# VH-VL binders against Probable complex I intermediate-associated protein 30: the designs that were tried, part 5

Target 1, 227 residues: Probable complex I intermediate-associated protein 30, of Arabidopsis thaliana (Mouse-ear cress) (q9lqi7)
Amino acid sequence: MSRFRSLLQASVNATKKALTWNVEEWVPPAEKHIFKFHSKEDLKKWHLYSDSEYGGLSSASLEIPDKGDGSDCTGVFSGNLSVDLSEGSKWNISRSGFCGMRSKKFDGFIDLDGYDAIALRIRGDGRCYISTIYTENWVNSPGQSEDNSWQAFVFAPKDSWYTAKIPLARYLPTWRGNVIDVEMEMNPGRVLGMSLSVNAEGGAVGAKSGAGDFRVEIDWIKALRLP

## First folded at step 20 (VH-VL)

Design t4 (from r4 with heavy chain T106Q)
Fold by ESMFold2, look of step 21:
Structure t4 (fold): chain C 227 residues (1-227), chain A 123 residues (1-123), chain B 106 residues (1-106)
Amino acid sequence: as target 1 above (227 residues)
Amino acid sequence: QVQLVQSGAEVKKPGSSVKVSCKASGYTFDHYYMHWVRQAPGQGLEWMGYINPWSGGTKYNEKFKGRVTITADESTSTAYMELSSLRSEDTAVYYCARDLWYDYGQYPAFDVWGQGTLVTVSS
Amino acid sequence: EIVLTQSPATLSLSPGERATLSCRASSSVSYMHWYQQKPGQAPRPLIYEASNRFTGIPARFSGSGSGTDFTLTISSLEPEDFAVYYCQQYSSTPYTFGQGTKVEIK
């Protein structure tokens, strides 16, 4: 009576677990966490950079605020974009006004084969940011270990949490921030790291641009399999 | 101050290998590519290859037929170039030179060079 | 491999004269740089991306050109400008240098 019902429920639970396991083995999960921005430990996976490396005056930080307005302590990428150069700078090139955050290289790589998009959960300032993915090549020449960079714009709406979904196919091959006019495919099975950056010059039509403060809150970065 | 300091001059026999070091200071090591360029006595400059210290990714001039290996050690901010199966024509001054790596266009090339390391290959 | 051919091999001029150095590429390049080298020294960067001066390079140095033909001009030679000048392409591997143009006192 009571014992029989208990055994039946246990059998159903075991069967559900087995069936779930088989589905997951055949098909990648619908999403894969890549980064979280919920603790200071999460932020240790990132390095900051800016044009200050070559005499610019831009600055950047990545922090978990002690007291977040409307937030459960998410990561904040913020700073100031300046198009000015340091007086007496050793370098003097025609472009300044950029900041970025670049992940530490993954231990080995991550495999995004079977996923269609990168998703970022952000609350921004109305600026357009640049998402960069670094990968190995599909095939290297003997004795070479080449890698590639791939970039796409990410619009960060002002004051609203938004999930930006960027198809992997939208990422274009780049060299030194310029799109390369060659036929080349990303190797999604060998992702080495990622970055998010912002500059005073760039952005989509209608996005905030120019020198000045920037601020984007980031909850997480995931890979998605789109329906 | 940004500086690249290379290891001292070396004299090597044909068929041996040489490993030249290039210690970086005054900047974030894995924000820049490191290139190696050589110059034979009385001749011009010849690019050998580069490494991205962040990824370990490399690209080599195929002229060297796999004889060149470029590595980097982030813990010491030092890049290395090893040239194997040395021949007399490998006698040259070997330079390391940094190249800005940012995903933002229009960068200067080879803005800082090491002092050079003379490698002499003779019997 | 992109071959860079500099001309002339030697340019004999007096201080105050205008020097014009040519660099021709075997195929089109987007990223041509120029370096100055004196005996016993590492190359000194002068011009990047064909026409932009590195910081600290005097205004008498200018670069121009595109495609396969590039020029370095020194508008009025000073005594410290007598050296060897190299062009260098950074558009495709292997990255290559020209053979050099020696600017010497006449």
Scores: ipSAE 0.581, ipTM 0.766, lowest interface PAE 1.7, mean pLDDT 84
Fold by OpenDDE, fold request of step 24:
Structure t4 (fold): chain C 227 residues (1-227), chain A 123 residues (1-123), chain B 106 residues (1-106)
Amino acid sequence: as target 1 above (227 residues)
Amino acid sequence: QVQLVQSGAEVKKPGSSVKVSCKASGYTFDHYYMHWVRQAPGQGLEWMGYINPWSGGTKYNEKFKGRVTITADESTSTAYMELSSLRSEDTAVYYCARDLWYDYGQYPAFDVWGQGTLVTVSS
Amino acid sequence: EIVLTQSPATLSLSPGERATLSCRASSSVSYMHWYQQKPGQAPRPLIYEASNRFTGIPARFSGSGSGTDFTLTISSLEPEDFAVYYCQQYSSTPYTFGQGTKVEIK
């Protein structure tokens, strides 16, 4: 009788040990690096777009200036916003004064699950920029590879480095730059890419707006867990 | 010059599949959505779906019940539309058409169209 | 889906006459476009966002409307204007078209 009890207890103990899956809740690190802007190779991960592709006259560049002082090199997104249209353009836009940079699609997706905010280390010109997150709409359209865009304004203070922190909850669902009235949830686990854009209309009270030159230096973009 | 050039006419049997290509040129391919629209003989226009060539993201008209697959190859600036389980009712001219993508709140319609591809489904 | 109903189905007019084409949506539409299609050709965009004329489109073409009611007007028909015209909504998927209005010569 005694040997059977010992085997049963050993089996129960083995099963208890197996069922203590230490769900070590994988807590993601406090910060996740998404983009750096420190090299030409880093910049190759981005593409520029502007209204000039469709009859506007705005222009943009993304460069790493040679500072010559040995200081850390950062990317500079700069250009000119024009509210004018090209004469004789075959394209039809009613609004001009827009430039943006968009990342290349990730090989797969960036998982931002468990993070609370996007952070940008930037030095701006006093304009308000638009941060866009592109996600796969897995939550709302399971099995469909539909893209969603989420936008939030980011103020870039003039002549000073600033870490802008944008809570993910502040990103609004958009379609081509317009907020859409839909009940959608962002799936941060399936980020496809990001963009930073600027327009002449502005985005925040008190920020610089209108046609003319724009410039923002970018050090990095990260995801943050907020305390 | 901005243009969309589609593959040639197809004749298919019921139950088979067809894949139509649309080659884009003269513009940045991934800055535009590519839509597919069909038109049955003597009928109106029917939107089938679109792809974002940048992400590969797609949206389909549910009327096709999963029979349509839209893909894009950025390296060749070519979009594809595959329609499976073909029926006689699928006989139509199929068009690709581009739509501006950039995030500036403008919707300038489908501004450039392919020449169309006739797909005939016959027994 | 948003259903677009165009009227009339056929419009028979003479050159020089005014053509008025209607497009009614089953629900409010934020973005309405108009296309022209001639036999054997792909559709050609005419008007975007209800009232904006595409570059190269003659001034005799105009669009108006909001909400559920939209109108395409051709102030004075030219021989080349005899075609089928489609409205399209771009407010929600599926991006539906009207059934078309055929403008034919009387």
Scores: ipSAE 0.838, ipTM 0.897, lowest interface PAE 0.8, mean pLDDT 91
Fold by ESMFold2, fold request of step 24:
Structure t4 (fold): chain C 227 residues (1-227), chain A 123 residues (1-123), chain B 106 residues (1-106)
Amino acid sequence: as target 1 above (227 residues)
Amino acid sequence: QVQLVQSGAEVKKPGSSVKVSCKASGYTFDHYYMHWVRQAPGQGLEWMGYINPWSGGTKYNEKFKGRVTITADESTSTAYMELSSLRSEDTAVYYCARDLWYDYGQYPAFDVWGQGTLVTVSS
Amino acid sequence: EIVLTQSPATLSLSPGERATLSCRASSSVSYMHWYQQKPGQAPRPLIYEASNRFTGIPARFSGSGSGTDFTLTISSLEPEDFAVYYCQQYSSTPYTFGQGTKVEIK
């Protein structure tokens, strides 16, 4: 609005940063484990979904390989993306070719307010995946309890272990899979759950896209406080 | 087979409340929003609100002035709608209807509806 | 709140005739759906996103339109098509329905 109000806000923000700088040794650890993918018990925290619930023919699984041929016995999210629709389904969708895995809702929520990014340790197939965070809103309408989804692409390089670090600020607010054209800010202090998904439409130029098999190994998901 | 089965008809006095249940079967309950829609005799359809059974998050039509409360019990795959401070004008058939909770740009409408529950409000 | 106005209120036709139902929105909508309702029954989904049929809906039903003006067409009425038809917007809360168009036997 006025130049004075703009300068006042900048001064408040600088003071806030100075306080956090002074308290660095009291802050939470640089990393916080959110999910591990090392055992069948770890995988029970996840539910799979696909367009097969809606008349599509895509399939997905989340499993740990039986072989102990290294330290890489980790969860494998895999399946097939099909753009075809079932003839016998009671309904059709306008677009098919997607699979996902969604965590069970956290008991209450987790607080990521002290963290700057989500990190995923993955070994992929060259596709882009979609990371989704579900949060409560900062402010609800009177008499209502509302939440939002926040999405970002995750590139999964082929055949190599890779740690994808996604700044929380890169996540865009979405509603029903579409980016919302309003300014809103994620509430990282009230994270309700997460998902990882993939679709045949693809995410970015240069990544593998289209129908067919997909496969990504996942070691863990963490929150990071970036230096 | 996907089904939404609602509780039976009710007769209520003005000023009281009613709680209608909607039991889901044949699908993953927390993958869909559950909406409530009512229809007064000889009238059209009026959206009341929804719940996301996964999060417990709700959104209500403000025309009900906070009189509506929608809840869900994942363990029984059942949604509930409670309407308080009943008036004669609340006499209607109340429907539950599911709607896909979908994070990939494709939206079916309300694809499965319950059979409806008649609530009659009279003194 | 987006108001949906359907016209006509009643459409009296014979089997085999073409029915054309209109729905006008008070502001632009991205997600317009159509439902059929017979007496004593819950609404039945017909069309989603203006022009796509739900599974099991016969080809004689078609939808069109965008922005504020939408149309449902039944190319050749069958006896089971005499019902009330509602349009519905799913673009912003509160989600709203049109007041309905009754298609009845002349």
Scores: ipSAE 0.578, ipTM 0.775, lowest interface PAE 1.8, mean pLDDT 84
Fold by OpenDDE, fold request of step 24:
Structure t4 (fold): chain C 227 residues (1-227), chain A 123 residues (1-123), chain B 106 residues (1-106)
Amino acid sequence: as target 1 above (227 residues)
Amino acid sequence: QVQLVQSGAEVKKPGSSVKVSCKASGYTFDHYYMHWVRQAPGQGLEWMGYINPWSGGTKYNEKFKGRVTITADESTSTAYMELSSLRSEDTAVYYCARDLWYDYGQYPAFDVWGQGTLVTVSS
Amino acid sequence: EIVLTQSPATLSLSPGERATLSCRASSSVSYMHWYQQKPGQAPRPLIYEASNRFTGIPARFSGSGSGTDFTLTISSLEPEDFAVYYCQQYSSTPYTFGQGTKVEIK
């Protein structure tokens, strides 16, 4: 009778050891670096777009100025927003005054699962900018690799470095810049890329808006896990 | 000059596949969606699907029940439409057409079209 | 899907006459476009977002409408205007076209 009990106990102990797979709940780091803007190589990861491609007159640049003072170099997204339309353009848009920078598509996906917010270290001009996250929608469109866009406003205070934190929950589903009324949730595990854009219409009460020059200096973009 | 140039006419047998190309020039390829639209002889226009060349993201008309595949090659600024399990009813002129992408709430229709590719499905 | 019904199917008119083309949607549409197609050619964009005329499109072309009812108007037909006209909705996928209205010479 004693030998059978020992074998059963050994099997139970082996099964208990196998079940104590410490699913070490891989807690992601508190911060995840997504983009930096410290070199020309960093800037090559971004492409500019504006309404000038479709009859507008807005212009943008993304540069790292040589400060000459040995200070850390940061990227500067700047330009001019024009609400005027080119008279000679064969293209038509209903409104102008728009510039943006969009990242190249990631090789694969950026996994933001477990993160609560996007953070931008920026020094702005008092305008409100638009942060966009692009994700793959495989949940809501099975068999179709449809892209989703999610947008949130980010205020860039004038003349001071500011870390803007945008909760992921504040990003709204959009289609080409318009908020859409859909029952859709962001899939943060499948981020394809990001953009930062600005328009003349503005986005926040009290922020600078309208046509004219815009400028925002960018240090980095990170994902944050909030306490 | 902004233009979309499509591949030449195709004659295919039922059950086979056809792949039509659309080469874009004169603009930034990944700043526009590329749509495919077909038109049977003497009939109207039928939307097939689109691709975002930047992401490779696609959306299809479910009427094609998975027979259509749209791809894009950014390096060559070329979009492709493959239609499988061809039927006589698939005889049509197939068009590629671009649609503005960027996030400013603009919807300027399909503003540039390819010249069309005739695909004839015959036994 | 949103079904677009164009009327009439054929419109026979003389040069100089006014053409009125209707496009009715089965449900409300936020974005309606119009295309012109001539025989053997690809469609050409004419009107976007119901009422905006593309650059280079003559002023005789105008679009109007909202909700489910949209109209393309040609105030005075020119010989080059005899073609097929399609409406398209861009509000939801699948994007759909009307069956077309043929404007022909009487």
Scores: ipSAE 0.850, ipTM 0.900, lowest interface PAE 0.7, mean pLDDT 91

Design t4 (from r4 with heavy chain T106Q)
Fold by ESMFold2, fold request of step 24:
Parts: sequence; structure tokens; C-alpha cells
Structure t4 (fold): chain C 227 residues (1-227), chain A 123 residues (1-123), chain B 106 residues (1-106)
Amino acid sequence: as target 1 above (227 residues)
Amino acid sequence: QVQLVQSGAEVKKPGSSVKVSCKASGYTFDHYYMHWVRQAPGQGLEWMGYINPWSGGTKYNEKFKGRVTITADESTSTAYMELSSLRSEDTAVYYCARDLWYDYGQYPAFDVWGQGTLVTVSS
Amino acid sequence: EIVLTQSPATLSLSPGERATLSCRASSSVSYMHWYQQKPGQAPRPLIYEASNRFTGIPARFSGSGSGTDFTLTISSLEPEDFAVYYCQQYSSTPYTFGQGTKVEIK
């Protein structure tokens, strides 16, 4: 029954998108600003995490470099990926070597109906990172308020500013860090928050992977309406 | 030091409700799901549901037919479980237990439990 | 709902003996965990993902199995191992526990 309700809501959403497109001179701007990484105040919207919470030895930082002029300041997400475990670890973990930054939950939600992609302006280290979007379900079970996570790889080219454009349709549903093989539809009208993470397993063939240092500079995150 | 400290024992009449608290300390509250599990005297363990304190999202065991409500207050790192329309069969020890919420990493398991709260339902 | 059936209901053994506890699921499960519970205490995690010990759990505890058939083994019982042992699945909601196996040390 959840599938039927989800299909009905998707049909309504598609109709709204068509109407918005047909009145293009009154549509929202082609870009919607979501996050900036230009000041320490901007960075307070983010919490860091790593496997160190579970006996791993990875470390992470998110900071604005002290340059003095301020005109070139961007957020730097950096650290070290370790596949080692601490002495006296509470876990014999099957996976280690990961770090991430997760936004605070939005006040309410962000509505991305009418947008097709997430864009990140980054200058990286040649690794693949993971972009995560957290959403509410389209229709919740009685007495419940479920949420979902959706993930996509983001390649961060070494030492060059790059705007990564990730179609919303490319995000795969995940549960507790694993891609799930079920038919689910993202609710773009109810985005609760986002994260960016990295792990030692890597992503795409040819990208840097494995333990060691990581570093990516981030300018901003936006939603795009693609032409 | 990671701790889950629950509210004290309660005696309730049939038809009433109970709200048990679980205060977390020593870890980042929003990084873990909070589950509630109960155990009737001399019986096994029964999962009631969970909440994601970051989102407020919940999932419940349908056995309770909408009688259970789980909430969380991020500002006090406290989770709550409310069970309504109490019956004598609801007499049990109620536990909170944390469970990993990560986008990558370990498989979930209940690694830390509260001390338990006895709820007695009698006329 | 996945039903977990534990056997035997009670094991009465002497210190030094090997205990073998069984847990059978009504359908295949990907995540099976084991807990120990002593009287008046909250459950204590022992094994996660069928065979991995939590840190601090003695090597005499081991788990095995996959699919529908899982086993917890205590290779040489110590007096402090008197407790009830529960299996738990996390493959689908509602997350369920077995009814428990009581291990008595005489």
C-alpha cells in the first residue's frame, strides 16, 4: 500500500513540475542556495563524525583557514583515514576508515520540488566523496514518521575548483550505510539535511582510494534546475 | 563515559498511560537511534520501536496498535516512550538502548542499554 | 515478522563444560546478534553479525551460522556465565528476539 500512495504522490508532484515549467517567466531562480562555507558561523551548521566513535582511529576537521584577507576563505574538510582500531575498542568493526560531516537538521525542511540536481563547488584531492540527502517518506505508516537516506558518489578532482552536478535521480536509497535493493522514490519536497563523507574503500575506478590523508575545500552547495 | 539513565519505577491503573524517560550522556545523542525494548516478568525481550533523535523519525512495532509514542529532546539528550491504554499484560521492565546511525561503517546492534524501568499495571 | 526459536530452553551444565545454544529463524536473516542477561540486569551485548565479539567479551564466547540457523558456543563455562542468552535479528521490522536459553551452572 505504501507503493500505491507513493505513486499517487509522485504523479501529483510531476504535474506541479510541469505547470512550473510551462510558466517559465514566473518559475523560481535556476539556483537555490543551500549552504555556504565562508565563515566559522557557516561551519556551525555542521557536525563531524568518524569511526573514532566506535574504536577506529580516523580523524576529521572542518575549518576556515586564517588568511587575513577573508576574500579567499572557504571551508576545508580534511583529516586522516585509518583502517586501524584503538586498543580496547568496544567493537570488532567490519568496516573502518571513514569520516564525514553532517548538517544540523534544517528548521522544518527544504523543498526542492522544481530542482533537478545538487551542485557542490569543491577543490579536492582526487578522491571520491559521498553526498547524502536525508528526506521524509512520501507517506508514513500509521502512528509513525519514517525518514530515508539517499547517497551518490562525488568525484573531487585534485587541486582544481570543480562544480560537481549530481542529478537527484542518481541518489540511491540507503539504510544504515548500505544501498538497499527496493523500489523507493525520494521525496524532494521534504529534505531534512545533508552530509558529505569519505572512506578508505573509495568509489570509482581510477579515483584515489585507501587509507591516508584526505582534503577537500568547499565553497557552496546549491540546488539546480537544469535546462 | 557512555550512560543511559532511565526514570524510576511506576505503578499504573489499567486504561491509563505511562511516560518513561531515558537520559543519554557521554556521547553525541544525534549519532544514534534510540530503541525501546520491554520484558515482562520471567519472559523474553520485545522490541517496541525506535526514534532517530536527529530527524525525529520513528518506527514502531505494529503489535502495539498505535499505543506507543517515542519522542526525543535533543537539547536535553533525553528520549521518551509513552504507552497508552495500559493493560495488565503491559506490566514489564522497559529498557532504552542505543543503536548506531551512520552513513557508512559498523552494522547496527544494541551496544548500550539503560538500567530499566519497572512499570506495574494493576487495579 | 521473523520468529526466532531458541533451543534448548534450559541448559544445566558444570563449569568447564561446553555450552551450545541454537537459534533458528523463520526466514533468512542478514543480521543476528546475541545478548547475555543476568537476573536484575539489562541485557549485555556479546556477539554481533552472527560471529563478531563485542570488545571485552572473553574468547570462550563464539558465534556462527547464517541464513536461518545460528549457534552461540561457550567453549568452557565459567561460574559467571550463569545467565539467560537471547538471539536477536535486525533484518526486518519488527526487530525480534528469541525466547531465551537459560544456562544454569550447578
Scores: ipSAE 0.571, ipTM 0.770, lowest interface PAE 1.8, mean pLDDT 83
Fold by OpenDDE, look of step 21:
Structure t4 (fold): chain C 227 residues (1-227), chain A 123 residues (1-123), chain B 106 residues (1-106)
Amino acid sequence: as target 1 above (227 residues)
Amino acid sequence: QVQLVQSGAEVKKPGSSVKVSCKASGYTFDHYYMHWVRQAPGQGLEWMGYINPWSGGTKYNEKFKGRVTITADESTSTAYMELSSLRSEDTAVYYCARDLWYDYGQYPAFDVWGQGTLVTVSS
Amino acid sequence: EIVLTQSPATLSLSPGERATLSCRASSSVSYMHWYQQKPGQAPRPLIYEASNRFTGIPARFSGSGSGTDFTLTISSLEPEDFAVYYCQQYSSTPYTFGQGTKVEIK
């Protein structure tokens, strides 16, 4: 009778040890680096787009200027916003005066689960920019993979480095730049990519708006846990 | 010049599969969705689905779920539509058409179309 | 699925006459587009977002409407305007088309 009890106790102890997987709640680090803008290789992760592809006259560039002073190199997203349309264009868009930079799709997904905000280290021109997060839907039909876009404004103060922190909760669901009234939550665990864009219409009261030159320096983009 | 050039006509047997290609040129391929629309002889237009070449994300008309697969190759700027388990009712001209992706409140319809690919399903 | 019903199915008119084409949606539509298709050709975009003409589209073409009722008007038909016209909704997937209106020479 005694040997059977010992085997049962050993099995229960083995099962207890297996269940005490210390789910050490993998607390993500306080900061997660997403993008840097310190090298030409970093910039290759981004593509530019503007209304010029569809009859507009806006232009954009992304470059790392040689400062010559040995200071840390940062990326510069700059260009000109035009609200005019090219004459004779085959394309007629209802709105012009916009430029953007979009990341290449991540290899897999960036997991922002456990993070509270996106942070951008930027030095701007006083304009309001649009931060976009692209995610995969929570629920996809079999064989389908729908993308969602989430947008928030980011103010870029003129001539000063600023760390803009955008809570994930402030990102609104959008479809082609318009906020949509959907009962949808962001899937932060499946981020496909990001974009930064600017338009002549502006985004915030008191921010520089309208046609003309734009410029923002970008050091990095991170995800943050907020205290 | 912006253009979409599709593969040539296909004749297929019932139960087989067809894969139609659509090569894009004259624009940045991943800045536009690529849609597929078909038209049966003497009939109207039917939307099949689209792909975002940037993400590879797809959405299909439920009518074709399980039979249609849309893919894109960025390196060649080519989109593909594969339709399986072909039936006589699948006899149609298949079109690819682009749709601007820009997220600036623009909805410029399907502005550029391929020339169409006739797929004939016959026993 | 949003069903688009175009009327009439066929419109027989002479050059110079006004053509009025209707597209009714089964539910409210945010964005309606119009296409022209000639025999043996791919559809050509004509109007986007209910009332905006594509570049190169003659001023005789106009679109109007909101909600569930949309109209394409050709103020004075030219010989090249005899074709099939389709409305398309872009409010929700599937992006459905109307059955088409054939504008033919009387």
Scores: ipSAE 0.829, ipTM 0.893, lowest interface PAE 0.8, mean pLDDT 91
Fold by ESMFold2, fold request of step 24:
Structure t4 (fold): chain C 227 residues (1-227), chain A 123 residues (1-123), chain B 106 residues (1-106)
Amino acid sequence: as target 1 above (227 residues)
Amino acid sequence: QVQLVQSGAEVKKPGSSVKVSCKASGYTFDHYYMHWVRQAPGQGLEWMGYINPWSGGTKYNEKFKGRVTITADESTSTAYMELSSLRSEDTAVYYCARDLWYDYGQYPAFDVWGQGTLVTVSS
Amino acid sequence: EIVLTQSPATLSLSPGERATLSCRASSSVSYMHWYQQKPGQAPRPLIYEASNRFTGIPARFSGSGSGTDFTLTISSLEPEDFAVYYCQQYSSTPYTFGQGTKVEIK
């Protein structure tokens, strides 16, 4: 019975792909808004987290600064990364200096078949951030409904607005923040949610790293078809 | 503080099903995986599977051949394990245990366990 | 499936003695944990990732090993240490436990 449901879902996905391809040939390739960060209502789609929930001392916030009318509003993900741990903590972690924002799980999923990249419009602090996409498997095992995480670094240039275009193929499969050594492709037709995170150990050579303040402004997150 | 409280002991007939609950308190429920582990009388521990309460995604031990179903309800911070087609060898204490979902390269052990639920399968 | 074999099955010792518990895996394990279980209680975590003590675990407990061979050591047994000890691998599903080593009073 679980194989029947999986086969039916694969058939539905194949049909969707054919329809989206035909639409794309008939009209120009589209951008698809996934998230906007223009109002406090937009921010309700996100949960903040940090190592402070697990015995660390890092802090994070996501807010809309009061700036004025119109599309000048952007979300600000900011806080402090600390590599210290609270004394007498019940939580048992040995590694700290981590903050993130994770979307609520989508109602169902979003379908990004026919798109090639995730684009983030950001103004950062020179740190490297981590973009995470959560998906279902291509075909679920009988009696099991597994999901996967996929991660890519996002460099946020200091004080400059920048549109980071991250090809979906660049995202690597991960388990608990570690790249796993398997050959897998992301299931872009079954995206469950997304996150953006930052840690004190950094990512890219030359990016700001280490404990201390972090700040990135976010305008929007979109999917796009690269020419 | 942090606590996992399971439903009470059950006596079941072969061929029936049992559903054990595990209510979490004192922490953010969907920040942890929830595992189920059983222990037959006088025997060791056997992992049954887990759920990610955020996604509803699950992974099961193949030994149970689709007889186990793990679910979670975020609104009540409660996980459930249902075992169907019960056999006498399913007589065991069933534990829930949490496992931190921490995407910073660390794999901590099951740090908090429920008190256990004895399920006895006899005619 | 990774099979964990613990030895000895039973270790009969007196308070103050050193206990050495072995866990051997059928293939290489990156993440090995140790638990203590007393009668009528749920398991209690002792050691995670082979050698790290959980908060509140006394220094007399230590873990070591890598690959396929792992050891839990209790340097000087206290009366509260007489229990069953389980190793657990967390490297691949299904996650598995050893069959246990009972440490009992001589």
Scores: ipSAE 0.573, ipTM 0.766, lowest interface PAE 1.9, mean pLDDT 83
Fold by OpenDDE, look of step 20:
Structure t4 (fold): chain C 227 residues (1-227), chain A 123 residues (1-123), chain B 106 residues (1-106)
Amino acid sequence: as target 1 above (227 residues)
Amino acid sequence: QVQLVQSGAEVKKPGSSVKVSCKASGYTFDHYYMHWVRQAPGQGLEWMGYINPWSGGTKYNEKFKGRVTITADESTSTAYMELSSLRSEDTAVYYCARDLWYDYGQYPAFDVWGQGTLVTVSS
Amino acid sequence: EIVLTQSPATLSLSPGERATLSCRASSSVSYMHWYQQKPGQAPRPLIYEASNRFTGIPARFSGSGSGTDFTLTISSLEPEDFAVYYCQQYSSTPYTFGQGTKVEIK
């Protein structure tokens, strides 16, 4: 009779130990570093795109300028937005004046679950830029790895370093740059990548807009928990 | 020159699988979605699904009930479409076609198509 | 899914005549495209977003419409224009095509 009791007690104790897994609510750190722009290797994590791929004349670069002064170098996303179209282009785009940089796909996912905002440390030109988060939203497409894009505007003040904080809740579901009227929720736990883009037509009221040169220095991109 | 080159014609038995390839050249592969469209003999066009080569994300026509798998290899700029549990009704020319990805509110249709791959399913 | 119905199924015309092709959607569509397909060839894009011609497409091709009703017009048919034409909606998945309109020589 005694051996059966000991096995039951061992099972109960094992189950109690398994249940006393202190779900220490793994509170993510207050800040999570996502991207830095301090080295050429950091920049290799990004690809440039523009309307020139489809008949536009806009151009972009992502570089770390050699400040000869030994100061911390930051990445510079710059170029020219043109609203003109290439004559004789095989592609007939109706609108031009667009440049962007997109991150390479992450090895896996960036988990932003538990974070409230994306923060960008930037020094801009007075233009409004577009921050895009790409996620895998299996919730919206069960059994399919569908990509969703979420966009929010980010103002980059002229000639001043600014930490732009964009609440995740402000990101809107988009399809090819247009906000779509869908009941979708972001899956922040499965971020595939990010982009920063600029166009000649769009922006916040009061921001610089139109064709011409653009320039924004980027120090880092982080996820933040807001108090 | 921008082009999509597909693999050659296939003859398959019912219940088997076929995998068609589509090699892209002349453009940045991961800046475009790759779609697959089929056309049965004498019939119209039917969209099967797409892949985003950058993310590997896919969307399928539910009509195929999980029989279709689209993949992409960025290193070779090649997209693949695999169709399983083949039926006689799957006899068709299968096309790959690209679609611009980047976010500027442009929808320029499927602007470049592969030459098509005939898949014949016969007992 | 959005069903696209093209009409007529067959359009028999002579060179030089005007062709008008209709595409009706079962629900409102924001993005409609048109393709041309010749026998033994892949489809070729003609019109994107209802009314924009692809580069290299002759001016005799034009698209119009919104909501549920879209039209492709060929102002004066050339011999090379005898083909099947498809409309496609790109508003929602699954992306769907019309059944096609065959423009044939009378």
Scores: ipSAE 0.823, ipTM 0.892, lowest interface PAE 0.8, mean pLDDT 91

